# Ledger of designs, part 35: VH-VL binders against Lysosomal thioesterase PPT2 (PPT2)

Target 1, 268 residues: Lysosomal thioesterase PPT2 (PPT2), of Homo sapiens (Human) (q9umr5)
Amino acid sequence: SYKPVIVVHGLFDSSYSFRHLLEYINETHPGTVVTVLDLFDGRESLRPLWEQVQGFREAVVPIMAKAPQGVHLICYSQGGLVCRALLSVMDDHNVDSFISLSSPQMGQYGDTDYLKWLFPTSMRSNLYRICYSPWGQEFSICNYWHDPHHDDLYLNASSFLALINGERDHPNATVWRKNFLRVGHLVLIGGPDDGVITPWQSSFFGFYDANETVLEMEEQLVYLRDSFGLKTLLARGAIVRCPMAGISHTAWHSNRTLYETCIEPWLS
Below, E stands for the ipSAE of ESMFold2; O stands for the ipSAE of OpenDDE; V2 stands for 0.75 times the mean of E and O plus 0.25 times the DockQ between their complexes.

## First folded at step 17 (VH-VL; framework fv_nofazinlimab)

Design p52 (from p48 with light chain G34A; at its last fold request DockQ between E and O 0.63; V2 from the best seeds 0.80)
Fold by ESMFold2, look of step 18:
Structure p52 (fold): chain C 268 residues (1-268), chain A 123 residues (1-123), chain B 112 residues (1-112)
Amino acid sequence: as target 1 above (268 residues)
Amino acid sequence: QVQLVQSGAEVKKPGSSVKVSCKASGGTFSYYAISWVRQAPGQGLEYLGWIIPMFGIAKYNEKFKGRVTITADKSTSTAYMELSSLRSEDTAVYYCARGPGFTDNWEGYFDYWGQGTMVTVSS
Amino acid sequence: DVVMTQSPLSLPVTLGQPASISCRSSQSLVYRDANTYLYWFQQRPGQSPRRLIYKVSNRDSGVPDRFSGSGSGTDFTLKISRVEAEDVGVYYCMQATHRPYTFGQGTKLEIK
């Protein structure tokens, strides 16, 4: 009786990371068909996000076809950006709940050991030189790198985030917005103790201004212009914000309280 | 100073495969793309693909129809290019070269080249 | 694929005289970051290619100042102000703005 659930993993991740989430779903919603997509695992998650979107699209089509009443998406970290792009490019998706689990929805601008592994000699203030080059845009983390101090470069050179946010004009913007707006609910999950997503409010469509002051979703131009449908969704009562403190980046899918509070109610 | 040293010449029969090595020294090997370029006798240069050894991911020119595999071994600072289902038109000198990378001095667009490896495909 | 067309394909020159090699691309090489990823290489007889010029007009270290690059958009030029005997070889342009990277056909420079 429950809609199928499709799970999309994040950067440097694999389907195994979601074993506890699967247990929780089985206990609370027995009989639910849950598919954790096993694509672009580990270091393959560095491949361009549009390449990942294409691969995940091919995987979800048969699942959605077998469930004409709808499906749910649970999308973790970088996976939340893949899922948002899926909702935009699929004119025939049937997603009810899109659950965005600590995803950098407005981008990333942070120095972490994780980023240091990718860019051993660079600081966040200098990554724009690599990330906004044709070379850098071949890699997923640069596809959502968002330097608030080089906004003109971001707007012109981002091959992914600036497009799915409707921040740069393109011929598909109106169609993508229409497709995204067919989602039943957008469930935003994240918190201040994540330690990786920077700013953590990116999980709620917040982001830095030029002074590195975090502006919330309702203060963002993409919201005010309703460029991809956030204002419309909020007005419909379709946006759920579920912040939770005390959870590190790798623990979102293995925390029982988080599941029961933020995820379970949306798995109809 | 970066130096790229390649394995020696190969003579192969059609339908077989060849694996050419490229050993790097004198610089950051792991954070730069190691790229492969070939040159048929009397002809120009043709790009094959790259690998970033630190990330372990590779990208290929689609022309080669899944016949090229590019790998790296970080412990020996060596990249490899394997070309399968060899044809006579694959006879060429195969070069490795340093591509762009992920350090502050990232713009390595073919600034260092190996000495080349002649691969001859004959019946 | 972006086609890179060089002219001339064969360039006999007298020692001490200038030489000019043209390279044209089938698409603009200006990327969205405002940079132009156009490169020039020299291949002397029996040797590996050597990069001379990066991003249109910047000489690599150790390249004589008689070599200069210019151009924009789709049209680019490599000039040698006074050809020396060591300059014999084949010259290639290459673009890295678009994927896959592509080379021109080469221009064979020889002393007449």
Scores: ipSAE 0.826, ipTM 0.912, lowest interface PAE 0.8, mean pLDDT 92
Fold by OpenDDE, fold request of step 24:
Structure p52 (fold): chain C 268 residues (1-268), chain A 123 residues (1-123), chain B 112 residues (1-112)
Amino acid sequence: as target 1 above (268 residues)
Amino acid sequence: QVQLVQSGAEVKKPGSSVKVSCKASGGTFSYYAISWVRQAPGQGLEYLGWIIPMFGIAKYNEKFKGRVTITADKSTSTAYMELSSLRSEDTAVYYCARGPGFTDNWEGYFDYWGQGTMVTVSS
Amino acid sequence: DVVMTQSPLSLPVTLGQPASISCRSSQSLVYRDANTYLYWFQQRPGQSPRRLIYKVSNRDSGVPDRFSGSGSGTDFTLKISRVEAEDVGVYYCMQATHRPYTFGQGTKLEIK
């Protein structure tokens, strides 16, 4: 019997987006109970991420309770951040594999068609004026906006990413780290041709420095300080990095080769 | 120049509902919220909630316990405020205003107001 | 909710004389981005509110320079250096740092 799989969607997604993934899982792991959580779909995915975390928590708790041997999480795009936060706040989760599928785990700072659609009158260099305001922080996309040129604003005003990263001190930092470390494996998936996640290395906890030079995970302060357990996970062999070129952002959940190479091995 | 034009005065019975409209025109930036504020006769201003017409996302002042519903038609840039279970104390001038949001100077917080809509609740 | 307290509530002023309105918040209005989302509005008789000041001290376009805003944290002030007849009306402070947005009681400025 295979462990249940829980799928969390990304920004503006719905369960329909994962129809191919479900097909692949059913084919390679027959009998697997796969649940695509139908919460915060479409425009509702713009709600604050903490609100989403609470909603998804309520949905996954019953599933986990019925699966004493553990479950797998597949979390796509924005959903990857939701899942990481979920695992941080749950002291009793039983997640074996946390598969982060092209998620901006270290934040977003991109000038993409996605950003132009949401903020047509502003470039990425000016979005800090919006995202770090009280009003801006009511939107999910601003909850993980990470402006490398305004680090002070990010550290002080980010109500989500800076907290789950342990980059800003808070009373729950130690407990959240402990909870997150309960995960069996952290599978990080992403690639250079994503076109949305910016930089694409964010899916692997890489990110820009003040000169917009991309630094890798091991160079990040959150790793060096092990602020949420990333260094500890790596040390015990619990982090898997699976980069793949030639995959656009909207294709990560529907590409068969990607599934076989990066997802399937962790659904045992 | 940005203009907010509201619907006409309303007279309602207690227990009924009223729906006020606010049409926004002018300006180059459409990704702002429309807020609703009311003012009882001789009283101050009270915030009700806002909606972002382009996204259809609304936030409310919880004081009204779900009696307020704010909707919008993004195709016409029109916001609507519906207040149900009307009471005499709901008698007020209801205003729409632009914001929160951003203008060219990034300061589009309640910078434009509608002309107001008088809603009278009487038996 | 954040309580905004204005003083005085009634402000009779002689033409040409200065006026000062105080606004106090029940908690700090400084947000994590280091901005203070405090606004001043003017409502002339029979008219809609008009924004005068945004973020404590910035005048809107078309607002005479005789109007000025100041303050920090929880204490704010709107000043009119020389009151004119057209300044008659009710003035409100508003905070947008915390949800829900809240207004002061209003200060009614009248000419003596």
Scores: ipSAE 0.894, ipTM 0.936, lowest interface PAE 0.5, mean pLDDT 95
ESMFold2, look of step 17: ipSAE 0.804; ipTM 0.902
ESMFold2 (binder alone), look of step 17: mean pLDDT 90; pTM 0.918
OpenDDE, look of step 17: ipSAE 0.868; ipTM 0.926
ESMFold2 (binder alone), look of step 18: mean pLDDT 89; pTM 0.908
OpenDDE, look of step 18: ipSAE 0.871; ipTM 0.926
ESMFold2, look of step 23: ipSAE 0.808; ipTM 0.903
ESMFold2 (binder alone), look of step 23: mean pLDDT 89; pTM 0.910
OpenDDE, look of step 23: ipSAE 0.882; ipTM 0.932
ESMFold2, fold request of step 24: ipSAE 0.816, 0.810, 0.809; ipTM 0.908, 0.905, 0.906
ESMFold2 (binder alone), fold request of step 24: mean pLDDT 89, 89, 89; pTM 0.909, 0.911, 0.913
OpenDDE, fold request of step 24: ipSAE 0.887, 0.887; ipTM 0.931, 0.930

## First folded at step 18 (VH-VL; framework fv_nofazinlimab)

Design p54 (from p52 with light chain R59L Y101W; at its last look DockQ between E and O 0.88; V2 from the best seeds 0.84)
Fold by OpenDDE, look of step 18:
Structure p54 (fold): chain C 268 residues (1-268), chain A 123 residues (1-123), chain B 112 residues (1-112)
Amino acid sequence: as target 1 above (268 residues)
Amino acid sequence: QVQLVQSGAEVKKPGSSVKVSCKASGGTFSYYAISWVRQAPGQGLEYLGWIIPMFGIAKYNEKFKGRVTITADKSTSTAYMELSSLRSEDTAVYYCARGPGFTDNWEGYFDYWGQGTMVTVSS
Amino acid sequence: DVVMTQSPLSLPVTLGQPASISCRSSQSLVYRDANTYLYWFQQRPGQSPRRLIYKVSNLDSGVPDRFSGSGSGTDFTLKISRVEAEDVGVYYCMQATHRPWTFGQGTKLEIK
C-alpha cells in the first residue's frame, strides 16, 4: 500500500485548493490516504508561524503514529516553511518525502499582490520597519520576511526563519538539524513564472545578496555552514530540485504536468 | 481627525455577556488595528486584545481565558468587543483605541482613543 | 507578564514647578530590532487616555514640549518642565515590547 500523504496549504488558502491534487493522487496512486489539513485557513494563515507549527504538529502526530512505514508531506507556499519547521521540532517524525511546493524556503522579499494588500502604504524596501517589530512578528508573512539590505535586523528580529535556518544561534539548533535530517527526500518545486515567491529561487533556497543578486543554495551561508542540514542532504542525494516554468503561484497544486513530473515520483 | 465613538453604558447581570462597539471615522480604518483596554473604577489600564479589521484577525490577552471576543465590520468601520461570563470584577470602563497599523505610522500604538463605555456587572 | 512599576503613585506638584515620574519594567524593553516600545499616556479626570510619548522619547503631535521622555532598558522617566493646571490627571507608562502589553499602575498628578 502507498504511504499516507499529508497536505499543508499556504497563505490565505484552504483544503479546497487541493481538490485537483487529490484527484491526481487518487488516479495514479489509488488507495492512498490523503489528508489535507484544514488548519489556519484563510485569514488565520496570518497567525505567527510557530503557532501554526504547533497546530499542525498536533494534527500530524496521530497520522504519523498510524503509519509506521512513513508518510509523505506536500506543503504549499507558506506551508512549506511550516512543514520544514515541523520536521525540525519533531524528533520522531517519519516523513519519507517532504515536497516543498513553491515555498519561500529562504524567505520573501518582494512587493507581491499579497504584500500590497497587507501593506498598501509600504514598499518592500521599508517593510523591515514593520516586520521586524514586535507587531510585525505577530504575522506569518513577517516571520519569513528576509530583507537583504537589513541583514542585522533580519538575523536579530526574525522570530522564525532565522531560527529554523540556524542563522541565529539558539539552543535547539543542533537538535533541529538532527530532526530535519530524518527526512528521506526533500523535493523542492518552484519556478520563474510563479509571480509571488520573490525571488522565485527562494523555493530552492536561493536568495538575494546585499546587491539583490540571486545566489544559489550552494552559495548560501546556511548551506556552507550546514546549519540545518542542507549540505548533508545534498551530499547523500536526498535533495531533488524540480523547477518548472509557465506556472503561476496559485496553479502549482492543480497542474497535472507538474504533478506527474515533480510530485508523483515521490509518492511511492 | 480620527475619531473612535463607542456604544453607550451597559448594566449586566453576572454570567451574562456584553458587546461594546467602536466606530471609527476620519481615517484609514482598514489598515489599523483596534485595540481594547479596560479600566476598573479607580484602577489602572488593562489590555484585552486587538483586531485587524481588514483581516478579521484578533489576538487576546490570555488572562481572559477565551471570554473575550473581538470582531469587526469593515463595511461600517466598527469593531466590537464581547465579554462573556461576566463577573463583578469585569465592571469597568472599556476603551477602544487605534493601533498599531500597517502604515508609515507603525509607531501608532494607541494614538487615538474612544470615549469609553462603562460596563457595570451587578446582581 | 512584564510588570510595569511607576513611582510615585501620587504626585502633588506646585504650579510652575517641574514633575518627574518613573517607570520600571521587570525585564528589558529593548526589542530585537533595537527599539524600545515604551509609551506614556495622560488621562485627565473624566477623559480617555491620551498618548504623550511613543518609544521612550518621541513626543506626539499636539503635546506641549514641556513634556519629555527618557530612559533605557528597564528604567524610564516622564518629565514635565513646568506643570500647568491642565496637566492634572493620571499618567501611565505602557510597554509593547512583550506580549501581552502591560501598563504601569498610574501616577496621579495633582496641584498642591
Scores: ipSAE 0.860, ipTM 0.918, lowest interface PAE 0.5, mean pLDDT 95
Fold by ESMFold2, look of step 18:
Structure p54 (fold): chain C 268 residues (1-268), chain A 123 residues (1-123), chain B 112 residues (1-112)
Amino acid sequence: as target 1 above (268 residues)
Amino acid sequence: QVQLVQSGAEVKKPGSSVKVSCKASGGTFSYYAISWVRQAPGQGLEYLGWIIPMFGIAKYNEKFKGRVTITADKSTSTAYMELSSLRSEDTAVYYCARGPGFTDNWEGYFDYWGQGTMVTVSS
Amino acid sequence: DVVMTQSPLSLPVTLGQPASISCRSSQSLVYRDANTYLYWFQQRPGQSPRRLIYKVSNLDSGVPDRFSGSGSGTDFTLKISRVEAEDVGVYYCMQATHRPWTFGQGTKLEIK
């Protein structure tokens, strides 16, 4: 039978947002047990990402225990960062496919109308002052804010992203890398018309250099140093890249063509 | 410019609850943490918790977890602190103050204070 | 919780003379962004607290320049170069580097 699927939602999101994805899975993979985790819904998604990781970890343990053959993760937007941290901190995870659905894996540096609601007077060039403070790090959005013009501050003050990317040394780096590398496949999904993830290539571990030129995954220091295992995974053929144009940020989990092309093949 | 005006004094019995209001005027108060601090007679300052009205999330000092509830109504620019299961040692002046926020001038670490609300708990 | 320890707790001062208040934290207040989130407040008798100094040494607007703050790491000082009658009250330090935010016990400044 099909492996169970665990779904982790994004910022200001809830389990209801995935109703169409659930329909698609039921139609193409009948009998699949799908759990959309109902934690940190809505405004609670602003809680620090490490608090979210701890809560989601507690929720996934019994699901994984009941499925010794393995599970799949589908993790949307901010939820993809939660899931990547889960793969690092759980030495007993049994995840086969980790499906990262338009997630800001290398961070966010966007000043869109969507973000304007959260930061009404600040431009992206000034958000580092809030986000890299002890106050800002109490909020999930700032946990993955990545200002390419203040890289030393990012490296020192990011309490989440710089750690799970292995950009700052920490005592668990070797264990986290080992745990992450137990995943069967890393499926990266995103596209140029997302409109929120900035740069959109963050969903594929690309990001800006200091000139705001996008460097792709293979040009990133975290890849070149193999800090958390990206180079090793790519060499194994375990990284799947599935870009798709024409999809806005809120539509990734409700587009059938996206599902059939990028998600369905990995739900063994 | 920024002004925080609190509700009037309260006299309460042990075991009851009190709800103190803090109305803000001026600025973009909904993007700042409205924080609560108390001061028992002749004693120092004690932090209780905060809420960001725009986000609707509150965080509490663990000492008061389970007894304090902090809420806000952004339509009236008012924050509320409710303390339940009152004891005589909860007799104090309760202040609201502006904490940090999410605007360009975000560092509001208690830069504005309300006038205080005396809460007396006696039988 | 980070403990903030003030000394002295009572500070009688002759008008026109300097005053110095010490504040020590149980942990470093230097955050990973290289800022130190240490604040000083004045509470005059019968009034709400008023912030005097933010981030160790920066005077708030409208605070007389006879007030100054200094220090680093775990040791901080508030100085008044020339005490005036309106300076009577209780002075508190507060840290916001660590959760929960915590205050010192207060230093009562009195004119002798």
Scores: ipSAE 0.802, ipTM 0.902, lowest interface PAE 0.8, mean pLDDT 92
ESMFold2 (binder alone), look of step 18: mean pLDDT 88; pTM 0.904

Design p55 (from p54 with light chain D33N; at its last look DockQ between E and O 0.85; V2 from the best seeds 0.84)
Fold by ESMFold2, look of step 18:
Structure p55 (fold): chain C 268 residues (1-268), chain A 123 residues (1-123), chain B 112 residues (1-112)
Amino acid sequence: as target 1 above (268 residues)
Amino acid sequence: QVQLVQSGAEVKKPGSSVKVSCKASGGTFSYYAISWVRQAPGQGLEYLGWIIPMFGIAKYNEKFKGRVTITADKSTSTAYMELSSLRSEDTAVYYCARGPGFTDNWEGYFDYWGQGTMVTVSS
Amino acid sequence: DVVMTQSPLSLPVTLGQPASISCRSSQSLVYRNANTYLYWFQQRPGQSPRRLIYKVSNLDSGVPDRFSGSGSGTDFTLKISRVEAEDVGVYYCMQATHRPWTFGQGTKLEIK
C-alpha cells in the first residue's frame, strides 16, 4: 500500500486549490490517504512563518504517528518553506519524500502584482527597509524576503529563512540539520515560466549574487558549508531536480504531465 | 493630515460589552495598523491590539485573552474595538492610534491619536 | 513582556529650569537591523497623547528643539532644556522592538 501524503498550501491559498492533484493521486495510486491541511488559509497565510510551522506541526503529528512506515509531503510555494522548517524542528518526523513544488527555498526578490498589492509604494530595491524591521518580520512574505544587495541585513534580521538555511548562528542549528537529514528524498520542482518565484531558480536552491546573476545550488555558501545538509543529501543521491517549462505559478498542482513526471514516481 | 475621530462616551454595566469606533480620514486607511490603547483614570497607557484593514489581520495583547475583538470596515474607513465581559477595572479612556504600516507610515508607531472615548463600568 | 521603568514618577520643576526623565527597559531595545525602537510621548492635561520623539533621538515635526532624546541599549533619557508652562503633563516612553509593545508608567511634570 502507499504511504500517506500530506499537502501544505502556499500564500493566499487554500485546500481547494489541490483538487486536481488529489484526483491524480487517486487515479494513479488508489487507496492513498491524502490529507490537505487547511490551516492558515487565504490571508491567514500572511501570519509569521514560525506561527504557521507550529500550527502545521500540531496537525501532522497524529498523521505521522499513525503511519510508522513513513509519509510524503507535497508542499507548494510558501508551503515548501513551512515544510522544510517542519523537517528541521521535528525530532520525530518520518518523512520519506519531501516534494517542494515551486517553493522559494532560497528566498524571494521580485516585484509581482500581489507584492504591489501589499506594498503599493515600494519596489523590490527598497522593501528591505520594511522587511528587515520588527514590523516587517510580523508578515510571512518578509520572513523569506532575500535582498541580494543588503545581505548583512538579511543575515541579521531575517527571523526565518536565514535561520532554517543555517546562515545565522543559533543554538538549534546542529539538531535542525540532524532532523532534516532524516528525510528520504528531496524533490525540487519549478521552472522558468513560473512568473512569481524570483528568481525561479530559488525553487532549486539557486539565487542571485550581488550583481543579480543566478548562482546555482552547488555555488551557494549554504551548500558549500553544508549548513543544513544539502551537500550531504546530494552525495547520498537523495536530491531530485525536476524542472519543467511552460507552467505558471498557479498551475503546478493542476498539470497532469508535471504530476506524472515529477511527483508520481516519489509517492511510494 | 491624518485624523482619527472616535465615538462618544459610554456607561456600561459589569458583564456587558462595549464597542468603540474610530473613523479615519487622510492617509491610506487600509495600509496601516489601527491600534488601540487604553488609560484608566490616573493611570498609564496600556496597548490592546491592532488591525490592518487591507489584510484583515488583527493581533492582540495576550493579557486580554479572548475579551478584545478588533475589526475594520474599509468602505467606511472605520475600525472598531469591542471589549466583552466588562469589569470595573475596564473603566478607562480608550484611544485609537495610527500604528506602523506599508506605505508612508511603515514605522509610524502611534504618531496620530484619536480624541479618546470614555467607557465607565458601573453597577 | 518588556518592562519599561520611568524615573522619577513625579517631577516638579521651576519654570525655565531643565528637566530630565529616565526610562529603563528590562531588555535591550536594539533590534537586529541596528535600530532602536524607543519612543517618547507627551500627554497634556485633558488631551490625547502626542508623539514627541521617535527612535530614541529624532524629534517629530512641530516639536520644539528644547526637547531632546538620548540613550542606548536599555537606558534612555528625555530632556527639556528650559521648561515652559505648556510642558505640564505626563511623559511616557514606549518600546516597539519587542512584542507586545509596552509603555513606561509615566512621569508627571508639574510647575512648582
Scores: ipSAE 0.790, ipTM 0.891, lowest interface PAE 0.9, mean pLDDT 92
Fold by OpenDDE, look of step 18:
Structure p55 (fold): chain C 268 residues (1-268), chain A 123 residues (1-123), chain B 112 residues (1-112)
Amino acid sequence: as target 1 above (268 residues)
Amino acid sequence: QVQLVQSGAEVKKPGSSVKVSCKASGGTFSYYAISWVRQAPGQGLEYLGWIIPMFGIAKYNEKFKGRVTITADKSTSTAYMELSSLRSEDTAVYYCARGPGFTDNWEGYFDYWGQGTMVTVSS
Amino acid sequence: DVVMTQSPLSLPVTLGQPASISCRSSQSLVYRNANTYLYWFQQRPGQSPRRLIYKVSNLDSGVPDRFSGSGSGTDFTLKISRVEAEDVGVYYCMQATHRPWTFGQGTKLEIK
């Protein structure tokens, strides 16, 4: 039998968005138990990511317990960060494939529709003033806001991304790395036509330097230092990169070709 | 010229609920949080929680253990604070205040206040 | 919760004389971004609170410059260079660095 699949949605999203994905999974892997978690839906997805991690943890623990052979995670957009953190804090997870579906794994720095809606009077160049404040950190978007021009503020004030990345020292860094490395495969999915994840390479742990030049995963300090296990995962062949063009952000979970190419191979 | 106008005084029995309104005018409402603070007679100020009307997301002081519910109606630029299971100790003037915000005024913590609403809980 | 302690709680002042109010926090109010979210409010008799100072030392618009705020870490001070009759009321410090936001007990300023 196929391993259960757990799906985690993104910002301003809900389980309803994954109806097509469920159909695809059912067609190609009949009998698969798919659970789309209806937690922190819609506006509730703006809650601090650590709060979300805790909520999702409570939901996935019983599912994992019933699946001793392991489970697969499909985590979309913001959900990808939630899942990464989840796998970092859980010392007993049994995740075989962690599928990061167009997630800002290395953070966000862009004036997207989501940001404009939330911060209509603020450009990305000024968002650090809000996001790296106590107030800003109450919102999920700010928890993974990564301003390349204010690295000091990011490193010091980011209450989520900097920590799960191991960019700021903390007492759980070693344990989190160990936990995360329990994953069988890390499948990174994203593409240049996403339109939301900025830069789109963030889905592959690429990101801006101080000059807003996009550097690849292997050029990132988190990789070079193996702060949370990326280098180790890559070395053992556990990282899969699946870029795809022509897919907008809201279509990643509904594209059949994407599913067949990037998701399906890892659901066995 | 931002104004916050609150609803009138309330007299409630113990165990009942009260809902206070706060209508904003003279500025942008949707992208500012509305915070609620209360003040018992002759006492200091106590933070209750806030809401961002634009998103409908609220945060509460855990001290109230779920007795406080803050909501907002963007169409009327009105925020609401409901306190349930009222006790005599809940007798206070309840204030709404603006801030913080997602605007140019990043320092807008409680920069404008309502006139206050007296809530008396008595058997 | 962060405890804010004001002193004195009662402050009788002669008109034209200076006044000083202390506010101490139970822990540092310096946030990870190096800002300190300490605020001062004035509440005149029968009125709603009014913000005077934001982030330790920034004077709000419309507030007379005879008001000033200072301090760092856990110790903060509100000063009035020359007290006027309209300054009668209760003054509160508030911290917003830590959740939940908390206020001092208040300092009642009266004219002798």
Scores: ipSAE 0.886, ipTM 0.930, lowest interface PAE 0.5, mean pLDDT 95
ESMFold2 (binder alone), look of step 18: mean pLDDT 89; pTM 0.913

